VH-VL binders against Putative metal-binding protein TM_0123. Designs and how they scored, part 27

Target 1, 252 residues: Putative metal-binding protein TM_0123, of Thermotoga maritima (q9wxx7)
Amino acid sequence: NFGKTIVTTINPYYLIVSQLLGDTASVKLLVPPGANPHLFSLKPSDAKTLEEADLIVANGLGLEPYLEKYREKTVFVSDFIPALLLIDDNPHIWLDPFFLKYYIVPGLYQVLIEKFPEKQSEIKQKAEEIVSGLDTVIRDSFKALLPYTGKTVVMAHPSFTYFFKEFGLELITLSSGHEHSTSFSTIKEILRKKEQIVALFREPQQPAEILSSLEKELRMKSFVLDPLGVNGEKTIVELLRKNLSVIQEALK
Short names: E, the ipSAE of ESMFold2; O, the ipSAE of OpenDDE; V2, 0.75 times the mean of E and O plus 0.25 times the DockQ between their complexes.

## First folded at step 19 (VH-VL; framework fv_guselkumab)

Design W2 (from U4 with heavy chain Y109H; at its last look DockQ between E and O 0.31; V2 from the best seeds 0.00; counts 0 for: pae O 2.1 > 2)
Fold by ESMFold2, look of step 19:
Structure W2 (fold): chain C 252 residues (1-252), chain A 120 residues (1-120), chain B 111 residues (1-111)
Amino acid sequence: as target 1 above (252 residues)
Amino acid sequence: EVQLVQSGAEVKKPGESLKISCKGSGYSFTNYWIGWVRQMPGKGLEWMGIIDPDDSFTRYSPSFQGQVTISADKSISTAYLQWSSLKASDTAMYYCARHGEYSYDAFDHWGQGTLVTVSS
Amino acid sequence: QSVLTQPPSVSGAPGQRVTISCTGSYSNIGADYDVHWYQQLPGTAPKLLIYGNSNRPSGVPDRFSGSKSGTSASLAITGLQSEDEADYYCGTWDVRLLAYVFGGGTKLTVL
């Protein structure tokens, strides 16, 4: 440990940075995986953690408004993603395995070797291991989801927008995450597309009953997709693989 | 100028039927939904349901499902709220209000209200 | 018991600042749905006062402001005037109920 502290705002970046660094630095997580990062507000102890950090790894895209005073020591992962690939400033970039492979892991690699130049070869090897795992996730997701191309899934929250777009499924969400709330027209669309809807998903950060009325109307059980890793996942690849397993179960 | 003009006050007996109206003007009627809101004497606002007047797609609050019928006639820019058999507990003020994606998902214009009194 | 909880009454002296809270849950305000505020003057229909959490329609003075944090929203009124005496309601969508919901209302008294 070189006596440096890296603070990550959400668990997916905690997992990636921890994999890349091993014991090279102290890596801390700001927003617990069970908490909703869209609703998170800073406690006094969190402010102390941010003040003591040598580097803050954050998502961007409006997820961390409380980081303005810490901007000089913050890297926003969204800055690694070409703007043309972003959808309506949807912040859930960490769930797209192509963004992880081509932009996020390489971008974090570059930031971290600047901080730890003596560890470049070790960090490079860890980055290559993550990318290799992501290749298997991409391949397996393609194989699992190809039969459902053009089908529709519904979520209460638009967390998997990038993921489902990459693999050819349509996603209807009940909330936009922007100034557009879900509306009666969205419910109308869902009910009129009832036969095209193949799965219904909620998240652990939401109440368990959040989709109870929609489950009754569609006569469908909802399944839990975990954007943040509440079950002790140790790697980003493990998180993505568990989510793929849930998607496969829901599609049966 | 957007306006919602409702039919006049009604005095009814229990068991009677009733249909009240809400006429929209100053905008494209079928581009917005019309909601109905009840306000019982001395109480707050309760959302009853909503209709898309373009195709008559209708949603009801669970509390009002089966209790009332919401309908619309887009050819005359009018929405309706109706009861097949009134109860004394239906005594209230009833508002219509405009809703849509272009109105930022708010009820942005309200009718003046229709007072319905149901008593023996 | 109401889905959105508001204090039943609030009061303030002319020229002062008051706030009206609207407490919801993870199925409405906490699910990233916009909060709207409605003003009902005595004997009149409700009128849209604040939409999309913090936006003012034309004609609403800038001394009315709205904010949202977590599962709650707040309406602030500065420079209180006697004509602000009214009932105030918050409203939003609830995804668990698939319904629009109003708060119970807050009577503002200007002392």
Scores: ipSAE 0.719, ipTM 0.886, lowest interface PAE 1.0, mean pLDDT 91
Fold by OpenDDE, look of step 19:
Structure W2 (fold): chain C 252 residues (1-252), chain A 120 residues (1-120), chain B 111 residues (1-111)
Amino acid sequence: as target 1 above (252 residues)
Amino acid sequence: EVQLVQSGAEVKKPGESLKISCKGSGYSFTNYWIGWVRQMPGKGLEWMGIIDPDDSFTRYSPSFQGQVTISADKSISTAYLQWSSLKASDTAMYYCARHGEYSYDAFDHWGQGTLVTVSS
Amino acid sequence: QSVLTQPPSVSGAPGQRVTISCTGSYSNIGADYDVHWYQQLPGTAPKLLIYGNSNRPSGVPDRFSGSKSGTSASLAITGLQSEDEADYYCGTWDVRLLAYVFGGGTKLTVL
């Protein structure tokens, strides 16, 4: 340990940074895995943690409005991704294995080897391991989702927008953001596209009732996708694989 | 001024059919949905269903599904509520009300109500 | 039997503060759907009193206020006046039913 402290805002980045650095530095998670990042507010203790941090790894795209004061020592992961690839400023970029492989992991690698040049070889090795894992996730995702190209998935929250887009499925969400407002046009659209809908999903922090009506009307069971890894996932790859497993189960 | 004007009071016998109307004015009729609400004598408000006049998409309360038909004619900015066979228990005040596109919208304008009396 | 539960009646003297509760569940108020309040004066059609949990339409006095927390909402009336005597209904959408639901209504009597 070199006596440095790195703070990550959300669990997916905690998993990545921790894997890259090992015991090189202290890595702290700001938003607890069970909490909603979109609704997170700083406690005084959180502010202190951020002030004492040598580096803050954040998502960007409006997910962390409370980091303005700490901008100078903050790396926004979204800055690694070409703006053209972002969709309506949707912040859920960590759920796209392509973003992770081509932009996020390489970007974090560059930042971290600059801060810890003496550990470059180790960080590089870990980065390669992560990418290797991502390759398998991408492959398996293609295999699983290829038969459903052009089909529609319904989800309460747009957390998997990039993921399903990459693999050729349409995602309809009940809300466009973290708000709970529902467009009746969206509901109407869902019902009229019932023959194209192949799966229903919600997140762990959302009530089960949120999709109960659609389950009934579409004669489908909903499944739970976990965008943040609240069940003790140890790596970002594990997080993605668990979700893929759920998706596969839903598509049976 | 936004207004919903409903058809007049009805006195009917059991078994008869009935169709009451709600005409909107003062706004774009197809930009809002029209809901129907029942209020039995001395009782509370009961949501019956709602229609999008633009394409006649309709939803009903489970309690009223199959019991009534909600329809609309956007060419004359009018929504309808109809029964094929009235029962004495259908005696009530019926309101139409305007609703927006989203779940955060309220019934912001109400008709004056149509009293329906069904008795032998 | 209503999806939303209201007290059947409340009363207050002129000038006093009264509150009407509206208790829902995680499929409506608890799902963060907006709660609206409707006032129905005797012999008249309902009118919108509060929309979006706490907003007043034009013409509604600031004596009326709405709030929401958890699975419940509340309507508060300060400086109670005789003209406030009416039935009050809360309403919102239920995501399980994909239906609008009303409370059972509360009769407010001004003493």
Scores: ipSAE 0.189, ipTM 0.692, lowest interface PAE 2.1, mean pLDDT 94
ESMFold2 (binder alone), look of step 19: mean pLDDT 93; pTM 0.952

Design W3 (from U4 with heavy chain Y27D, light chain A31S; at its last look DockQ between E and O 0.34; V2 from the best seeds 0.47)
Fold by ESMFold2, look of step 19:
Structure W3 (fold): chain C 252 residues (1-252), chain A 120 residues (1-120), chain B 111 residues (1-111)
Amino acid sequence: as target 1 above (252 residues)
Amino acid sequence: EVQLVQSGAEVKKPGESLKISCKGSGDSFTNYWIGWVRQMPGKGLEWMGIIDPDDSFTRYSPSFQGQVTISADKSISTAYLQWSSLKASDTAMYYCARHGEYSYDAFDYWGQGTLVTVSS
Amino acid sequence: QSVLTQPPSVSGAPGQRVTISCTGSYSNIGSDYDVHWYQQLPGTAPKLLIYGNSNRPSGVPDRFSGSKSGTSASLAITGLQSEDEADYYCGTWDVRLLAYVFGGGTKLTVL
């Protein structure tokens, strides 16, 4: 521990930074994985944590509006992603294994070796381990999802937009004000595509009954996809693999 | 000016059928959806359902499913609310209201209301 | 029992500020659905007062303002005038019900 503190805003970045650094620095998590980052508000103790940080690793894309006064020590992971690849400023970039492999892990690697140049070879090895695991996730996801190319999944929240797009599925979400559709027109689209819909998903941060009416209308049960890792996952690869397992169960 | 003009007040007996109307003007009728709202005497607003007049896709509040029929005739820019058999408890003011994407899912224009009275 | 809870009545003297609360749940306001406010003057149809949590349609004075936090929303009226005496309703989408819902309404009395 070099006496430096790295604060990560959400658990996926906590997992990545912790794996890259090992015991090189103190790594802290601001938003607990069970909390909804979109609704998070700073407490005075959170502000103290941010003031004491040597580096803040944040998502960007509007997820952390409270970080304006800490900009000079903040790295926004979304800045690593080419703008052409973003969809409607959707902030859920950490669930795309290609973004993780090609942009997020390499970008965080570069930031961290600038902070810890004596640890460059150790951090590089850890980054290569993460990328190797991501390669396996990508291959397994293609194998599992290829038969469903062109099919539709529905989620209450657009967290897996990038993931499903990468693997050839359409995602319809029920969110208001964040898309080019009204709530009623979205329900109309879902019902018109009923035979194309292969799965429904909700998140642990939502009430268990959030999709109860849609489940009844579609005669489908919903499954839980976890964007943040509420079950003690130790690595980002483990989180992605658990989500893939849930997707495979839902498609069975 | 966008206007929704509803049919006039109705006095009916229990068991009779009724169809009330909501005629739109000012903008293309098929560019927005028409919702229906009940207000019982001395009570608040209750959303009953909504229709897309372009293809007649319709949604009902769970509280009104099976109790009324919502329909539209886009050729005359008109939406309808109808009962096959009225009850005294259907006595209320009924509003139609416009719903569209540029209004962030709000009901931005309302008809003047149609008073329906159901009594012997 | 409304899905959205409002106080049945509020009152204020001319020139004062009043607020009207609208309390929902995770299936509506707490799922980031926008809250809208409607004003119903006595004997008239409702009128859109606030949309998208805080936006005023043309013709609505800026003494009317809206806000949202967590699972609740609030309508504030400053510089209270006798013409503000009306019923006020919040409304939003509820994803669990797949339905639009109104609050129970709040009667504002100007003293």
Scores: ipSAE 0.690, ipTM 0.865, lowest interface PAE 1.3, mean pLDDT 90
Fold by OpenDDE, look of step 19:
Structure W3 (fold): chain C 252 residues (1-252), chain A 120 residues (1-120), chain B 111 residues (1-111)
Amino acid sequence: as target 1 above (252 residues)
Amino acid sequence: EVQLVQSGAEVKKPGESLKISCKGSGDSFTNYWIGWVRQMPGKGLEWMGIIDPDDSFTRYSPSFQGQVTISADKSISTAYLQWSSLKASDTAMYYCARHGEYSYDAFDYWGQGTLVTVSS
Amino acid sequence: QSVLTQPPSVSGAPGQRVTISCTGSYSNIGSDYDVHWYQQLPGTAPKLLIYGNSNRPSGVPDRFSGSKSGTSASLAITGLQSEDEADYYCGTWDVRLLAYVFGGGTKLTVL
């Protein structure tokens, strides 16, 4: 340990940075896994944590409006991704294994080896391990989702927008952001596309009732996808695999 | 000014059919939905259903599904509520009201109501 | 029985403050769908009083205010006036039913 402290805003980045650095530095998570990052507000203790941090790893795309004061020591992961690939400023970039493989992990690698040059070899090895895991996730995701190309998935929140797009499925969401307002046009669209809908999903933070009517009308059961890892996942790859498993179950 | 004008009071016998109307002024129906609300004598408001006049997409309350038919003619900015066979228990005031396209919208404009009396 | 629960009646003297509660569940008020309030004067059609939990349409005095917390909403009337005597209904969408739901209504009497 070199006496450095790195703060990550959300759990997925905590998992990545922790795996890359090991015991090289102290890594702290700001938003607890069970909390909604879209609704997160700083406590005084959180502010202190950020002040004392040597580096803050954040998402960007408006997910952390409270980091303006700490911008000088903050790396926004979204900056690693070409803007052309972003969709309507949707912040949920960590759920796309392609983004992780080609942009996020390489970007973090560069930042961290600059800060810890004496640990470059170790960080490189860990990065390669993560990428290797991501490759298997990508492969397995393609295999699982290929038969459903062009089909539609419904989700309460647009957290898996990039993921389903990458693998050729349409995602309809009940809300565009963290709000719970629903467009009746969206509901109409869902009902009219009922024959091509293959799965319903919600997040752990959302009430089960949010999809109850659709479950009934579509005669489908909803499943829970976890965008942040609230069940003790230890790696980003594990997080993605658990979600993939749920998706596979939903598609049976 | 947005106004919803409903058809006049109706006095009917059990078994008779009935169709009442709600006509909007100007562009009051454009990009808006029309709901129907029942209020039995001395009772509270009951949501019956709602229709999008643009494509006639309709949704009913479970309590009124199959009991009434909601329709619309967007060409004349009119919504309808109809019964094939009235019952004495259908005696009530019926309101039409305008609603936006989103779940956060309210019924912001109401018709004056149509009193329907069903008795032998 | 209504999906949303209101007290059947409330009363107050002129100038006083009264509150009307509206209790729902996680499928309606608790789902973050907005709650609206409607006023129905005797012998008249309902009119929108509060929209979006706490907003007043044009013409509604600032004596009327709305709030929402958890699975409940509340309408507050300050400086109660005789003209406020009416029935008040809360309403919102229920995501489970995919239907609009009203409260049972509250009769406000000005003493």
Scores: ipSAE 0.332, ipTM 0.727, lowest interface PAE 1.6, mean pLDDT 93
ESMFold2 (binder alone), look of step 19: mean pLDDT 91; pTM 0.942

Design W4 (from U4 with heavy chain Y104R; at its last look DockQ between E and O 0.29; V2 from the best seeds 0.52)
Fold by ESMFold2, look of step 19:
Formats: sequence, C-alpha cells, structure tokens
Structure W4 (fold): chain C 252 residues (1-252), chain A 120 residues (1-120), chain B 111 residues (1-111)
Amino acid sequence: as target 1 above (252 residues)
Amino acid sequence: EVQLVQSGAEVKKPGESLKISCKGSGYSFTNYWIGWVRQMPGKGLEWMGIIDPDDSFTRYSPSFQGQVTISADKSISTAYLQWSSLKASDTAMYYCARHGEYSRDAFDYWGQGTLVTVSS
Amino acid sequence: QSVLTQPPSVSGAPGQRVTISCTGSYSNIGADYDVHWYQQLPGTAPKLLIYGNSNRPSGVPDRFSGSKSGTSASLAITGLQSEDEADYYCGTWDVRLLAYVFGGGTKLTVL
C-alpha cells in the first residue's frame, strides 16, 4: 500500500482494479454488490470516502450522477468505449467480455501505470492474466450460445444487453427506456415471440417476485443473472463464468 | 387537433347490455393505443385495460378481466367498452385515453367521459 | 388501496409553492419506470400534466415541474393560482402486475 486510495463505484471495477493493483493501493467499493446502482444515493460516509480518494473509477453513462463535484479525480470507464459500440447509452458495458478485453482492461491499465509507474511490470502481468481469462470466457460463450443464434431472451432489466448481442441472441427487457417503445407494446412483442423465447432472467438486486406475472404468462421459470457479483466472486472472470453457467442451465 | 369523443351518458337497469364508444380524430388512429379508465363516484382513477386498434391486441387489468370487453373498429377510428350484463356497481364515469411512445407510457389525450348509471 | 401512495390532500395560498408526493415500490417507480402526472379540474376529464418524470406537454405552464428519486416521485407547483385547485394523480407501469397503475389522488385546495 503506497498510501493512495482508489475508490471504485461498482463491484466489477473493484474486482478489476484490485486484481491489477494487488497490494499496491487501498481499493474501496462504493456501491455494495447487492444494492441497485441505478437507485444508489450518496450517504455522508460515502462522501467522506470520495473526498479521501486519490482516484475514483466510475462507469459513466449516467450511472453516477453524484460524482459531478469529484470529476477532476474521476475516470469514467465508458470513455474507453468507442461511442459507435454503445446501445442507447446503456451503462452495462462491464458485462461485455469484448469491451473488457479490448477497451476496459487496457484503459484501466493505462490509467493505473500513470498513477503507479514503479509497478508497471506487475500491473501489466495482471492485465495479461485478466485478458487470458476473458479469452476463455469468450470462447466458452460462443460454444455454449451458438446453437441459440437468433433466439430471444427476456430480462426485467437491460443489464446483459451487450453480452447477448455479442453472442447472437436478442434481448427484450421490461423497463421503459425510450420514446420508441411502450410497456404495453413490449408485452405484445414478448407474447407474439413466445416460441422464440428461450430464457427469462432476473437479477439479485431486484425483488425476487419481480417477474411473477410474466412467468405465469410465458409458463417459464426465471433464472438469476448477477451483474455485480453478490456471491463473493474474486475476479471479473469468475463473475462472467458463473453467469455463463446460469445461462447454460436456463437454456437446457 | 387530437380529440377523443365519447358516446353520451347512459341510464341502464341491472342485467342490460351496454357498448360505449370512443372516436379518435386529428391523428393516425392505428398508431396509438386506447386505454379505458373507470372513476367511481367520488373516487380515483382505475386503469381497466387497453387495446392496440391496429390489430385489436388487448390487455386487461386483473381487476377487470372477464368483466368487460374492449374492442376497436379501425375503419371508423373507434374503440369500445362493452358489458354483457350491467350491475349497479358499474355506475361510474368511464374515460378513454390515448397511449403512445412519444409520451413515454403516459395517457396524453383523454375523452370527455361517459357517465353510466345503473339502477332499477 | 392504491399501489402508488399520495397524500389525500394538500393546500397552499396563492403565489406559494406546494408539492405532491407519489410513493411507489421496486416493481414500479423503483424499477425505473417513468412517472406521469394527471390534473383533473372539477367536473372535467383528466389531462396529462407531466410525463416521463419531468417533461411538460405543450401548453402546460413552467410553474409545474416533476421529479423522481428512488421509489418516489414529486410534483411541484410554484406561483399557485386559484385555477390550480384540482385533483392530481400520478401514474406508472408496474412490472410485477404487468399493469398501469394510478395513485389514489391528491386534492389541492388553494386557500
């Protein structure tokens, strides 16, 4: 620990930064993984944590409106992603293993070696380990999901939008998100595509019964996909692999 | 100007049937959904159900499913709310309201209401 | 009982500011569904006042504003006028019920 403190807003970035830095700095997490980051409100103790931070690693894309006055010490991970790859400013970029491999891990690597140039070799080696693990996630995801190309999954929240798009599945979500669709038109679409729907997912940050009416309508049980890692996952790769295992179970 | 014009007030007896109407004008009728809302005397608003008039896809509130029929005739830009056998408890004001994507799930234009009175 | 809870009444003097709360749950406002507000003047049909949490339709004065935070929403009326005396309803989608829901309504009295 070099006396520097890095604050990460959500657990996926806590996992990545912690692996990259090891004991190099104190790494803290602002939003607990069981909490909904879209509903998070800054508490006085959180403000103290942010005031004491030497660097804040945040998602961007509207996820952390409370960071306005901390902007000079904040890196927004979404700034690493080419804008043409973003879908409707959907903030859930950390669940895309291609974004992680090509943009997020390399971008965080660059930020951290500027902060800790004396640790560049160690940080580089950790980044290579993360990327190697992401390569296996990508390969295994293609293998598992190829048979379902063009099929549809439904989620209560659009957390896995980028992931499913990368692997050739369509995602329909129940959240109101745009002037181009309504909640009723979304239900109509789901019911009309019933034969193409292969899985239904909810998240641990939501009430367990959030999909109870839709489960009855579709005669399908929902499975839990975890965008944030509530089960004590130690790496981003472990989080992604556990989610892939749940997807495989749901598709069976 | 967007308008929803509803049929006139009705005085009915229990057991009688009734079909009230909601005619849309000033917009492309099939591009918007039509919802029905009940307001019992002195009470608040209750969403009853909704229809896509383009293909007659309907959804009902659980509280009203099986109690009413919502339908539409897009050739005359009209939506309907229908009872096969009225009860005294159906006495209320009934509104139709337009629903579309530009209002982000809101009901942006409302009919003037149809008062239905059911008494012996 | 309404899925969305509003105070049954609020009051204010002309020129003052009032707020009307709308409290929901994690299956509606807390699931990030937009909150809409409707004004019902005495003896008239409801009218859309605020949509998408904070947007004013054309013709609605800027003294009406809306906001949303967590599982709750708020309608604010500044520069209160006697013609603002009405019932106000919030409305939103509820994903657990797969239904649109209204609040119980708030009667605003201008003193």
Scores: ipSAE 0.710, ipTM 0.882, lowest interface PAE 1.2, mean pLDDT 92
Fold by OpenDDE, look of step 19:
Structure W4 (fold): chain C 252 residues (1-252), chain A 120 residues (1-120), chain B 111 residues (1-111)
Amino acid sequence: as target 1 above (252 residues)
Amino acid sequence: EVQLVQSGAEVKKPGESLKISCKGSGYSFTNYWIGWVRQMPGKGLEWMGIIDPDDSFTRYSPSFQGQVTISADKSISTAYLQWSSLKASDTAMYYCARHGEYSRDAFDYWGQGTLVTVSS
Amino acid sequence: QSVLTQPPSVSGAPGQRVTISCTGSYSNIGADYDVHWYQQLPGTAPKLLIYGNSNRPSGVPDRFSGSKSGTSASLAITGLQSEDEADYYCGTWDVRLLAYVFGGGTKLTVL
């Protein structure tokens, strides 16, 4: 341990940074896995944690408005991704295995080897391991979703927007972002497209009732996707694989 | 000024059909939905259903599904509530009200109400 | 019986503060749908009093306020006046029903 402290805002980045650094530095998670990062507010203890951090790894895209004071020591992961690839400033970039492979993991690698040059070889090896895992996720996701190209999935929250887009599916969401209001036009669209809807999803933080009416209307059962890893996932790859497994189950 | 003007009071007998109207003015009629609300004498408000006048998409409360028909004629900015066969229990005040596109919206403007009395 | 539960009646003297509760569930208020309040004066049509949990339309005095927490909402009236005597209804959408739902209504009496 080099006596440095890295703070990650959300669990997916905690998983990545922890895997990359091992015991090289202390890595702390700010937003608990079970909490909603969109609604997160700093406690005094959180502020202290951020003040004492040597580096803060954050998402960006408006997910962490409370980090303005700490901007100088903050790396926003979204800055690693070409702006052209972002969709309506949707912040859920960590759920796209392509973003992880080509931009996020390489970006974090560069930042961390600069801070810990003595551990460059180890960090590189870990980065390669992560990428290797991501390759398998991409492959398996492609195989699983190929038969459903052009089909539609419905989700309460737009957390998997990038993911489904990458693999050729349309995602309709009940909410567009932080607001919980649903457009009646969206509901009409869902009902009119009922024949091409192949799955319904919600997040663990959302009540089960959120899709109950649509389950009834569409004669479908909803499934739970976990964007943050609340069930003890140890790696980002494991997080993605668990969700892929759920998606596969939903598509049966 | 936004206004919803409803048709006049109705006195009917059981078994008769009825169609009451709600005309909107002072706004773009097709940009808002129209809901119907029943209030029986001395009772509370009951949501009956709602319609998008633009395409006549309609939803009903489970309690009123199949009991009434909600329709609209956007060419004259009018929504309708109708019964094929009235019952004495249909005696109530009926309100139409304007609603926005989103679930966050309220019924922001109300008609003056149409009293429907059904008796032998 | 109503999806949203309100006390059937509340009362207060002029100048006092009264509150009307509206209790829902995780399929409506708890799903973070906005709660609205409607005032119905005797012999009149309902009027929108509070929208979006806590917003007042034009013409509604600031002594009326709304709040929401968890699966419940509340309407507060300060400086109670005789003209406030009316029935008050909360309303919101229910995601399970895809239907709008009203509370049972609360009769406010000014003593």
Scores: ipSAE 0.470, ipTM 0.771, lowest interface PAE 1.1, mean pLDDT 94
ESMFold2 (binder alone), look of step 19: mean pLDDT 92; pTM 0.949

